# VHH binders against q8cch2, part 1

Every score and structure here is a prediction.

Target 1, 325 residues: q8cch2
Amino acid sequence: RFCGSLVSRTFSFHVSWRMEDPLFRLDLGWPKNSEYFTGATFCVAVDSLNGLVYVAQRGDNIPKVLVFSEDGYFLRAWNYTVDTPHGMFVSGTPFEQSVWITDVGSGPYGHTVKKYNSLGDLVQVLGTPGKKGTGLNPLQFDNPAELYVDDTGEMYIVDGDGGLNNRLVKLSQDFMILWLRGENGTGPAKFNIPHSVTLDAVGRVWVADRGNKRLQVFDKDTGEWLGAWDNCFTEEGPSAVRFTPDGKYLIVAQLNLSRLSVLLAPPSGSIGDCSVVSTIQLADQVLPHLLEVDRKTGAVYVAEIGAKQIQKYIPWHSRTPAFGA
Structure headers, positions and changes below count from the first letter of each chain, unless a header shows other numbers; antibody chains are not in Kabat numbers.
F, E and O stand for the ipSAE by ESMFold2-Fast, ESMFold2 and OpenDDE, each averaged over both directions (binder to target, target to binder). V2 = 0.75 x the mean of E and O + 0.25 x the DockQ between their complexes.
[cut] stands for letters that were removed.

## First folded at step 1 (VHH)

Design a01 (framework vhh_7aqx_2)
Fold by ESMFold2-Fast, scan of step 1:
Structure a01 (fold): chain B 325 residues (1-325), chain A 126 residues (1-126)
Amino acid sequence: as target 1 above (325 residues)
Amino acid sequence: QVQLQESGGGLVQAGGSLRLSCTTSGRTFSSYAFSWFRQAPGEEREFVGAISWSGGSTDYADSVKGRFTISRDNAKNTFYLQMNSLKTEDTAVYYCAADRGYLGSSYYLPSEYDYWGQGTQVTVSS
């Protein structure tokens, strides 16, 4: 006759040991529709202007690109011409956003960097589908890892994730090579698995040189090598790198350690040395691969290939003083 | 422009099933995304489920997920809501809605839709 009411709150935080750090906290309410993560989640990109979060996952006969709202609701998905997604970036105007996807491996769409409109229609292909190469005319790829598109439409591509090229390529808005740096090696401006690429607010290109356990920095206009940070990465190289929107911090993923590091950004006049200001230790074997920062909100989205999920971290707000002026 | 008309509503016992149909008139049925909304007495119109213009994706409100299935038949210019394991809380007027193109970020808001059916009553008794 009476149904006993026990207050049972089940926290479905399955996969990370630390829910909060001094700068960021986990959003336990995101996403609302995690059942759509039916494959290994490799990358995430954010349309800050329209409040959309794009996720790419791997698996046979499943939707490979998923679209969520910033509030965590599933909106749509597509499979069009995506085989083995690796990295992803959203670019364009508020009225004409596009998503770029790098595609790797031996599949029919592999060794390409592809542009899709908001409906999932393919509108541009860089590289030759299914054919790896080192050539520059036409530009070829060998497992392109990630790209970044700046507000002018100029593109920065790191090539590749285990391929032979080990290079950073800058393209104009019309896809012409403006400069290129890199070959396999450990010296300055040489790479071993360049895995992630981003820009800072003062015209520097940052590359996660994963196999060499360092970040390398270049001038965006000339491609001049400006320096490297290796002191934070002695146990494991960086797999992903992004700046917070205020430019104060870098967020870096270290895949095999299941760790996110928050690093202090350098001043405009030098690159300095790496300084870790906070660390988020995730659960074992979640494998944080690539991540993205919402330029409007500062939220950090992390693609965890081992856990088959995306996690969202939001920045803390300062406390209002109880006994203020 | 599309015109929408619902059918298949009625009275059903809790635990039962109903299939709602929305028949469209006009050209280019295959270019439209379709959604179902419902409105319970004294409440606002709420999202139930959606299917994309390509048919490649669907979405559902958390309260109906696993019980309701949305589908479309382009040859018949009709889309459907299969409702299983019905609960008394599912009692509402059900409306079909159409949007041309893809489902935008606010697809769960009634204000985003220009094309609506007249509604069909679903009553679930205990």
Scores: ipSAE 0.000, ipTM 0.112, lowest interface PAE 19.7, mean pLDDT 83

Design a02 (framework vhh_7aqx_2)
Fold by ESMFold2-Fast, scan of step 1:
Structure a02 (fold): chain B 325 residues (1-325), chain A 127 residues (1-127)
Amino acid sequence: as target 1 above (325 residues)
Amino acid sequence: QVQLQESGGGLVQAGGSLRLSCTTSGFTFSDYAFSWFRQAPGEEREFVGAISSSGGSTDYADSVKGRFTISRDNAKNTFYLQMNSLKTEDTAVYYCAARKGPYYSGTYRYESEYDYWGQGTQVTVSS
């Protein structure tokens, strides 16, 4: 939606963030090769173990997937078997890391969740390429928005970004449905544009229920609905959600407000209400869409569809040595 | 007729190991997915682990991941739960359960998904 949006912007004149006491600061030196951002940048994923940053962008006749080093250098790109990327996630071992990409296109690669090796070779396809659907045998998608893969290889997929399914699907490592929640609606465990999904450190699944202006929380093992946060999102729903590596904070994007919020994580025994600790106000029309947190460094990478760029935010105090030191 | 029978339970010290077996009869073993559930006194029955009908997929409760392993032997019509690094919190009656075919519109973790159940075997882990 809004793909082909009008004027793309460069970062240096379009960010408005406060320096009085920010938790994060912008890395103006990342990336080194911004000339490769030739399309609308929809998603970003981080291979913390190998120091790689994956970016997917939309546009005709351009590389769809870009690979950068964590220090900002362009390494390689591919566009094979990717139509309209939406979300992405890196999973695996240090020697066998893979990139998963959700594809929402109407072309031959659309309505799929696809696994690629680090070189861009297609390894696995979930869904029926080019055909949207509600079916479970085989599993079909209708605009799959994002996925999260835990350290066991179990997968959590939110389907869909404007599609009709409006569901959260948990898959085993061999892609069997373990549980499924959701249908279109405003009640508990119902969704309107489930847009982003992540896990916390205590076995809870967090879903950005964007159209309903809330985060919803589920038990990762049972799929039991545990609660929701709507008090921080009265103006705009969350488009992305991730935890900081220490588990203390959630980072949330609110696309149409061009804003990132840092929220206090709830304790293991309760969900409670949302509490905003810090905000980063971006310039109008930057439009932060999806984001990823480097599990090793705590760096936050933000895919900005309006500005057609990825921006890197680093913890204000030197947290990079702390996370691995 | 269909029967599931647990064996291998007993008393063990914390840090020890036990292997539970569930021997089945009365159905085509290879058509069924299998799970273990447990129930501590005064608690609800909870999921422990599952293995798919093909044997290609396994699933575990977070509390037992890395410590317990489920496996199956189609030739013997038997499936197993290898329990390592046992904790006092693992004390419960352990039940084996069977359901036909793969699941595509529910979960291995729900008791209602299972067609047949064993009578249970006691596992007691002392400190």
Scores: ipSAE 0.000, ipTM 0.098, lowest interface PAE 21.2, mean pLDDT 85

Design a03 (framework vhh_7aqx_2)
Fold by ESMFold2-Fast, scan of step 1:
Structure a03 (fold): chain B 325 residues (1-325), chain A 125 residues (1-125)
Amino acid sequence: as target 1 above (325 residues)
Amino acid sequence: QVQLQESGGGLVQAGGSLRLSCTTSGRTFSEYAFSWFRQAPGEEREFVGAISGSGRSTDYADSVKGRFTISRDNAKNTFYLQMNSLKTEDTAVYYCAAGTPLRYTDWSNYEYDYWGQGTQVTVSS
């Protein structure tokens, strides 16, 4: 974190005429315990119900998963059965929350999507630990990049972050394949390194098709391809995608350009073209990889692999709160 | 599949320069990150430097920063290491490596999908 010129704190803000000053501000006071970022921080997930922030980092002989409070205090860490984390998602009820982690390592825990309870105990493994593959019965992975779990318990997994698979898989709450889309390619419903996945408020699945420099959109129930946005990504594909809690905006990271973009969400009846509302330009060394939005507060947490840190961005208060109830 | 072949190694006097090339053959993927590693006799293979698939991001080992420069030419499917102000401690077999640029960690510990056979660089006093 405190590596002098190696850790960039330079920001460039661009605000659209239809918005007030930058939609988000950096929380300089978060986290309180940055000394725990001892490796490259690849992903972040938020338990908005309990006010917890999970961070996964890479490196030998260090804790792979860190748990912070939403106020920035380090609470605990664990390294149990995590090899090389890539993506994370928190799902659950007010009485029981779980952390899912995708693992892309070559070691005994890699090529898996694993569920942990709040104490860090492993409770579910999808994939074949330590073995990459294309198989569907049982389901195998090759560098699973990210997942999203909706309130029904249905799961959306993008596989892979390079390698044999280029697919979006929907699973039931009982981990049965409901539908699958994708193979390597540039055409509709084809992917080149599907890197991030999220769901909007109107039943559409959004995939960051990073190698093809676009977002692709699917119907969550049928897997039907609904469209794509490529006009915002001519220089670099999206590495991460999330919606703000009010559904008005998408937050997208472009890793090698070291920037975050706020995009206008499309209306329920159309996909249209990408429209940039504002950008946060970080210095080239920061490298935002994956991000998560706190469903309750609208705070955006960004995992920055080059800077080896998580940054927290808070929505500005307007005359009416942008992400109010 | 991607195959990697290094060239440009040889004998050079301390203070001199060499340019190594890594040429890809077979099915080429423009999304690959390329890295250079080196290994001296009796030592572990160590990271030298890396360049991302877009070319915007580079990283170097502290021992070579300011002396070595990595570049790529996607039209020629070739990746380069320009080595300036060479020291006797730079003597090693140099390997090029290719991996998915989107699985970045510390590039020195990154799991690479493809490796070249190596080219010898010898720096004499």
Scores: ipSAE 0.000, ipTM 0.133, lowest interface PAE 19.3, mean pLDDT 83

Design a04 (framework vhh_7aqx_2)
Fold by ESMFold2-Fast, scan of step 1:
Structure a04 (fold): chain B 325 residues (1-325), chain A 126 residues (1-126)
Amino acid sequence: as target 1 above (325 residues)
Amino acid sequence: QVQLQESGGGLVQAGGSLRLSCTTSGLTFSSYAFSWFRQAPGEEREFVGAITWSGGSTDYADSVKGRFTISRDNAKNTFYLQMNSLKTEDTAVYYCAASHRTYGLDSIREHQYDYWGQGTQVTVSS
């Protein structure tokens, strides 16, 4: 029989709509050029200011970074200095946007977090190319999973897509360590495969602690641990986490369950428990890995490594200019 | 440089237990998914069990489900197959395998594994 402490968590999960998200609908017309998805699509990032969608895929003799318009048209592709992409994030001003890519390969560009301009030129490298490590001066990585850059240019990096570090690192805009949390473990502020990182609207850092089947929450300024959510993840840990632009919901992927969930944002002044409001159950082989939210439109892009595609979900009541109402 | 080495095989009576170990070197252990396969004389190699790189999920062939358990020890760079309630039909050479696929591993597909051990013989007598 059921453990008493798990009854409410299981009930909350089972009440959710499983096949389609009522807050979002799939855009079947995106992308227009799916023939460019020739490899396993691991991550996606959005330039909301210029209407661009970046996709990174893995495979031999194929372009590793693809650039689409938000309307789904293929624009360009490049391979420059990318080995094994894992996560990506777009930051900057409208005139100086850049894409950051984490690289987990054992090749010459691996164990790095690299910044590229919109043309694909490499402009910054964090970590030591081709060398994994635990060092802090210089900062080294061991399979860096994802990053998030806030509007001030401060960076949050989770370093542990199967590597030894299992840590969350905050960097200044000048790439100096401001604070660091984490080591391998199950306790508070310890991680087993910190896989995704994002910020909420009230100054909290959220980490998908995938191997420990939870989300962990930290104060962005101090790095102090604020709490964790494990009650929605008893079957599988979260692989991705993002907030909707209005701050009301979190979007989470559970890769091995082939599932996307929409969770309520926590109440003011507390973390509380996880509450699932909607669930999309995808076919078993789809495998949603990482995702990104367009801060301007609210569209959600999901990188599906098993299906080798990016899917776009648009808010159900979004206003799109259209002929004929 | 990468090596997988099986140990713990041998002769055991039906109903008995064995624990196989696979020690690894030359790879970042925590970044790999691991599996056991077996091959009986005159048969093709078949899947036995797998553990994901995070250790958060395991998969087993129907023939061994409930009797065999796969586990990993990242501190020792070793993974295991605990074999209980052994049957004469479990007699085979057992191979350990490693895959760099952090996601989307189709655990039963031999071609998705990058490295293989040389095998260890398990013989279950009646």
Scores: ipSAE 0.000, ipTM 0.121, lowest interface PAE 18.5, mean pLDDT 84

Design a05 (framework vhh_7aqx_2)
Fold by ESMFold2-Fast, scan of step 1:
Structure a05 (fold): chain B 325 residues (1-325), chain A 126 residues (1-126)
Amino acid sequence: as target 1 above (325 residues)
Amino acid sequence: QVQLQESGGGLVQAGGSLRLSCTTSGFTLSNYAFSWFRQAPGEEREFVGAISRSGGSTDYADSVKGRFTISRDNAKNTFYLQMNSLKTEDTAVYYCAADLTPWGKYTTGLDEYDYWGQGTQVTVSS
């Protein structure tokens, strides 16, 4: 337990001959305290208002949740009631931010979506701790993969990180089911390992339908299926999806290819086809799993299971490249 | 790059004990679930026991429950099967297996495991 700064870290290196993407560059100075990455780093979430970065990692007898500053300094860690973290999201009011964690363990805290305050105190539990299921009253989970919480407090959960459930569920601020879509399959509004979920700026829900090698899109209010993108994912499905704060791009991870792609966002009223703007090739076996975008700065944080680290990518700002202009 | 190697098999008398080890290389153990399977002559390969990625849960075949214990030591890159109160029916080649998918959970199905050891023979005499 007193390993802290004495614990050796796992190094990861980019295999790309260019160290920089046209729109993003790696922050080589982040984090400052990588020695705290003692387990497999599965997810990352950002509190943009307070400049905090939350990281969850797996392993026995190690801290499960790490808190860093946006400048890369280790601040604190906690692990109570966290078994096997998978996805995380920071939400709340401007006056009180909270972190949500999905838990896919077979232990006493597994098959849950749990809310913690900034100190690591448990505030809310969704699902039945330690018991997987398909039930809706009460709502049960079987390996919940990720969640996204809107500024209204409405939440979107993808439940199916290799479990029997393959569904997207929308909950109200009071945790009542507003709509639910999905079952196992390859057709429209059917999923195979729905792994990541996010919202765009125009009322659409985007799901990384990893096993089916596509992104699927739904209306956030009705749950109506609006379309899918599969043309960018012929080799492997997306593990993570997020929009840049300006709404112009999507950032997508492909885990076994060790690759991040920057995709052009579709205009309002059209889904269209996937267009790749740029690609960041990571080192072999890095395994980018889930990622998060800082809504204030546009920085992209990537959780790399194989490399046991989080990498930070920073927008070039006014240096937007004009490739193919 | 990923390799699994069993050790600790051998001849033991009924009622005795044996500890099998599975040493791994090329990956970090704390990220993955592990299982033991066995295959007796003329039979299909069957599930014996499993341990989750966190080590917080274990599962066993009914035939070995209460007699066998699976454990892991991530610092040693090794996981174990402690076999107690051995019976002649436990005679088999024992295989270790790893689920290296980050979204995967341990399973009893053979087709769900990408990496297997070469096997170690356990013979229980009367």
Scores: ipSAE 0.000, ipTM 0.117, lowest interface PAE 21.5, mean pLDDT 82

Design a06 (framework vhh_7aqx_2)
Fold by ESMFold2-Fast, scan of step 1:
Structure a06 (fold): chain B 325 residues (1-325), chain A 125 residues (1-125)
Amino acid sequence: as target 1 above (325 residues)
Amino acid sequence: QVQLQESGGGLVQAGGSLRLSCTTSGRTFSSYTFSWFRQAPGEEREFVGAISWSGDSTDYADSVKGRFTISRDNAKNTFYLQMNSLKTEDTAVYYCAAQTYGSVKYTNPKAYDYWGQGTQVTVSS
């Protein structure tokens, strides 16, 4: 048992890398207002254009979505139509950013992927609120785990986190299904708890196929299966996957091992085998769930359900230029 | 805010069966993913099985797959572990646990917010 406003920030930090190529360091001063972490923090999303960090947490009668500045100051919170958040992503035009939230609750807002404007107003709902399903017309969800929205407005959704579905869905900007892959299984393009989804710089979709202890890779335009990485995940499957903005590395979380791994990104035309560059070992109570990378700064934000906090990792300042410069 | 109470433990011979029950009180039963953990003398608590808050997903430790079945009864605010083909190595204190809207794949005890006090299961040869 923890008091919500007094959640302990204990961690164990272990990084194995060469000093001449250090990757990340923990920002011990972020956030400034940790007292707002009153529930289990499941996901984080970054508005790189406006310097905002969105956090979603679970619990009854608490604010479900928190907004911080990139410098760690609490700005605002909202609860509107959010039941049980799981994953989130910031997308939109340069002039109007929006927050997407996947909702896995058994309540009236569950089994949905919902779009909110920057003020927390609900502007779009995918799925049927409160009703799980496998249907495609209309598209239904059962515990949708995460989404990724590219700069064209095309969307990639993994559904789901232990529900009826085990699939990757690509939607157009107008929310029409462009392609769909997946069913429950261990073979190519089959999933067991597809938990996180991201894109690389060369047109590939990466899925954390957590229950099968692997990452799977697809062509973003066709949905063609391109390969998988399992050699880094023999002990525990990946719960989260993101690329650094320069495209050189993947950052992966393994929840039950309380571990973050930095993996070498494969070149265009090759998937190959997973190569670990460095590992961040967290204390066993931390439990990293999902994470997000600031595409402008390269900062990594990690949602930690066991520690009930978000931690910020900064690219080491000796790297020049900084990520995405 | 939820309280958990195990029952149904006891002594059973190898090859036998036993059903554990976990009765809940407090908040709405349907909001919880429920799990069973066990702890043998001198060992850490290990995951046995889980059932999702929706009831549609289950997961089991490899050592119990095909022998144990987890189920829930929302009308009775109770969930169960049916243990078949029991082995002497199944001897342990069994704990029920609850997590608000969690995945059945969260096997770390620290992911669970609420715990029962445990019930002893002893399997004799």
Scores: ipSAE 0.000, ipTM 0.163, lowest interface PAE 17.7, mean pLDDT 85

Design a07 (framework vhh_7aqx_2)
Fold by ESMFold2-Fast, scan of step 1:
Structure a07 (fold): chain B 325 residues (1-325), chain A 124 residues (1-124)
Amino acid sequence: as target 1 above (325 residues)
Amino acid sequence: QVQLQESGGGLVQAGGSLRLSCTTSGFTFSTYAFSWFRQAPGEEREFVGAISGSGGYTDYADSVKGRFTISRDNAKNTFYLQMNSLKTEDTAVYYCAAKEGYEFIQSTRTYDYWGQGTQVTVSS
C-alpha cells in the first residue's frame, strides 16, 4: 500500500472570546451575516434611533452600502450613485433619518458628499459629481474624507483624503459655508490628510490630521483653532476619532499599527495633552480605518479594511442592569 | 535610500498589451500602498490605478477600467500594471508611486516616493 503513508495537516482553533481593554469588550457574535462583507469595509455609521448599522465597502460589481440591525442581522444593500465610499454619517430627525456618504472615486459620482434616505434613494448632492476642485462657489471637493452633522443640522466636512484640498468646512442646514479653515501644511490650522471629524460635548470640533500625526481642535461656532494633541501619535497618525456618548473618552484608530486607543477627554476649559487610558491591539492585518459610536448604547463599530469586516465593541456597563452596584 | 524604478514601457500598436513593473527598495514594501499615474504631453499628471497595502483592493480611473489591472508581489518588492486593449489616448509617461499606509490614495499630492517615469507610446 504505497498511498497509506503519513498525512499531516495544521489545524486552527477558535477562541470564543478575548479581552483587549478594561472599558470595552468585543462582541464576537456581531455581525450574524459577515458573508455580505465581500469588499474592503471603509466606513460605518449608526442610526441609533432605529437600531441600524450602515457599512460601506469598495469593490467592483458588489453592493457598496450594507444595512445591518444593531443585533447583527443583514437587512438590505444598495449601490446607487456610489463610486468609492470613504466616510459616512447618519443624521436627521427621529422620524426621518438619512445617511451621508463621502465619495472619493475618479468615477462619475466621485468628489461628492451625498445624502441618502433609509432606502438608498439619493436626496442631496454636495460637490460636482465626477469633478474634483478647490472652488467655494459652488463648493467643490477633492477626495472628501468624512463628515459630522450635529443635532441642529449644521455640517462639518474634512476635505480631503489625499486630494489637493486640506480643509475643514462648516456648512449651515441650507449648505452655505459658515466658516472654513485649512490649507496644506504643518502649522496651526493647517492639515495634511484631514481624515476624520467629530464634535465633543462642549462645542469643539476635533479633526484627525492624519499626515501630521495629531488631532487638531477648533471652536465650532467661530472656527478658531484651540489646540492640538500630537504626543499620542508619534508612530502613526489618527485615522478616526469619536467621543463616547458620556463625553468622557475619545476612541481613535491608528491604521498602520492595527490599534485602537481610548483617550481621556480634556476638561471644558483646556485642551491639554493626550492621555491614553487603554489600547486595543488588533492583529497586524486588520487595519482599522474609520469607526462610529452608537450614541444610545455606547457601542463602538470599527471598519477594518484589511480584515474586510466591521467589529463591534461594547462598554462593560452597557449590559449592566439599572439597579445594582 | 528609497527608490522606485519603472520598466516595461515602449512602443505598441493600438489594441496591443504592455506590462509595466515598478521595483522598490529602501522601505518595508508590505506596509505601503501603491499607484500608477500617467502624464500626457501638455497635461497634468492623472491617476490610473491603485492597490491597497493589504493587496486586497484595487481602484482604477474610469478611462482604463476593464482594460488595466494593478497587482503586487510582496516577495519581490514589485508591483505591476497590466495594460490590455491599448488606445492611442493611453500614450503618456507612466509613473509608479508609493505612500506609507495601507489605504490607497488617488491624489498625486499624498505620494512620498515616485519613479522617474517610463514612456508608453501607442500608435494607430
Scores: ipSAE 0.000, ipTM 0.234, lowest interface PAE 10.8, mean pLDDT 84

Design a08 (framework vhh_7aqx_2)
Fold by ESMFold2-Fast, scan of step 1:
Structure a08 (fold): chain B 325 residues (1-325), chain A 129 residues (1-129)
Amino acid sequence: as target 1 above (325 residues)
Amino acid sequence: QVQLQESGGGLVQAGGSLRLSCTTSGRTFSNYAFSWFRQAPGEEREFVGAISQSGGSTDYADSVKGRFTISRDNAKNTFYLQMNSLKTEDTAVYYCAARDSSYYDFTHSGPYSDAYDYWGQGTQVTVSS
């Protein structure tokens, strides 16, 4: 029923119910070439410097990575060395950006975190292709869910999406383990399906601890646990987390509720509790999985696995219920 | 391809325990994530529990959390549902289901019957008062 289920979901649920909130509105004109979404769209990454949007999709005999302009035009497709993409992130210098992709497949490319150049050439592999594991020397993965690469080249990986591991790993630019936190559990610094990872502007690492229905926060330099937010996630855990470029808000997806939430960022000196500023309720079974924020424009791209599409949300100019635009 | 066969159903008294087995035939058992669903008379099929292809993650419906445990044995090509503290409301036909983990995220796929390509024929569980 994979094909029947995917066709039914695409046909029935490909339109988002709510197209705007007080802070964001749906760009109805993006993308221009949605016909290239031939598989379930799992993740999205943005090259803000070159105005490119990368989309990874699942399916047999289709290109795994699609490249669009920020204006919505399909440019190219590549990469058959990805089996089952889950998360992706664009990093690099102004001279050359690279795309990192986590691969959770049971096939020959799975249980890896792989770096590609802009042409789709594989230039680095972390993990052992096709072999899941818990080992640290060499570092092994089991369903690595997402990564985030700092401007310094230091890397944060959450491993994993339903695998043996429940951990957050920090790597140097040379791929050496700097610190590692996590094991299966509900206590502080323990995870159940760590699904998404991002950094704030003040040196904190935020993890969507999806199975435990919370966000957890760590010091980026030491790995010290700083706190958690669970009060916004009583119905379902967060599947994705990103900060807006101004650092004022977090954007979080709850996949099965088909909902996006805009949360107020905590001040630099405390974690506090979660405060919801606004929500975007999508149609049933749209299933927002992972999302990315354009660091230059503040645009939010959402990978919707049930609807088999990426949607782009554009910030309103200071439009909130409390401030009236 | 995979074929599923349930066993272990039957009559049990409230407060009792029962273990269901789902034996798979065909290739690549280790590539599949598995789930249990149930259907009471006159109701739609509902999710009970799921286990990832690696066995490292499980998910359960709120009504069975703490009482039911799903597990898998790749060497025996079998997965299980251990049901403890059974209630009369647990009376249903129980179905095992499988999906190739290459196509769906475990967390998305777990609670939704549409995510599963292979189904067993069902086994009746009756919990008497």
Scores: ipSAE 0.000, ipTM 0.296, lowest interface PAE 12.8, mean pLDDT 84

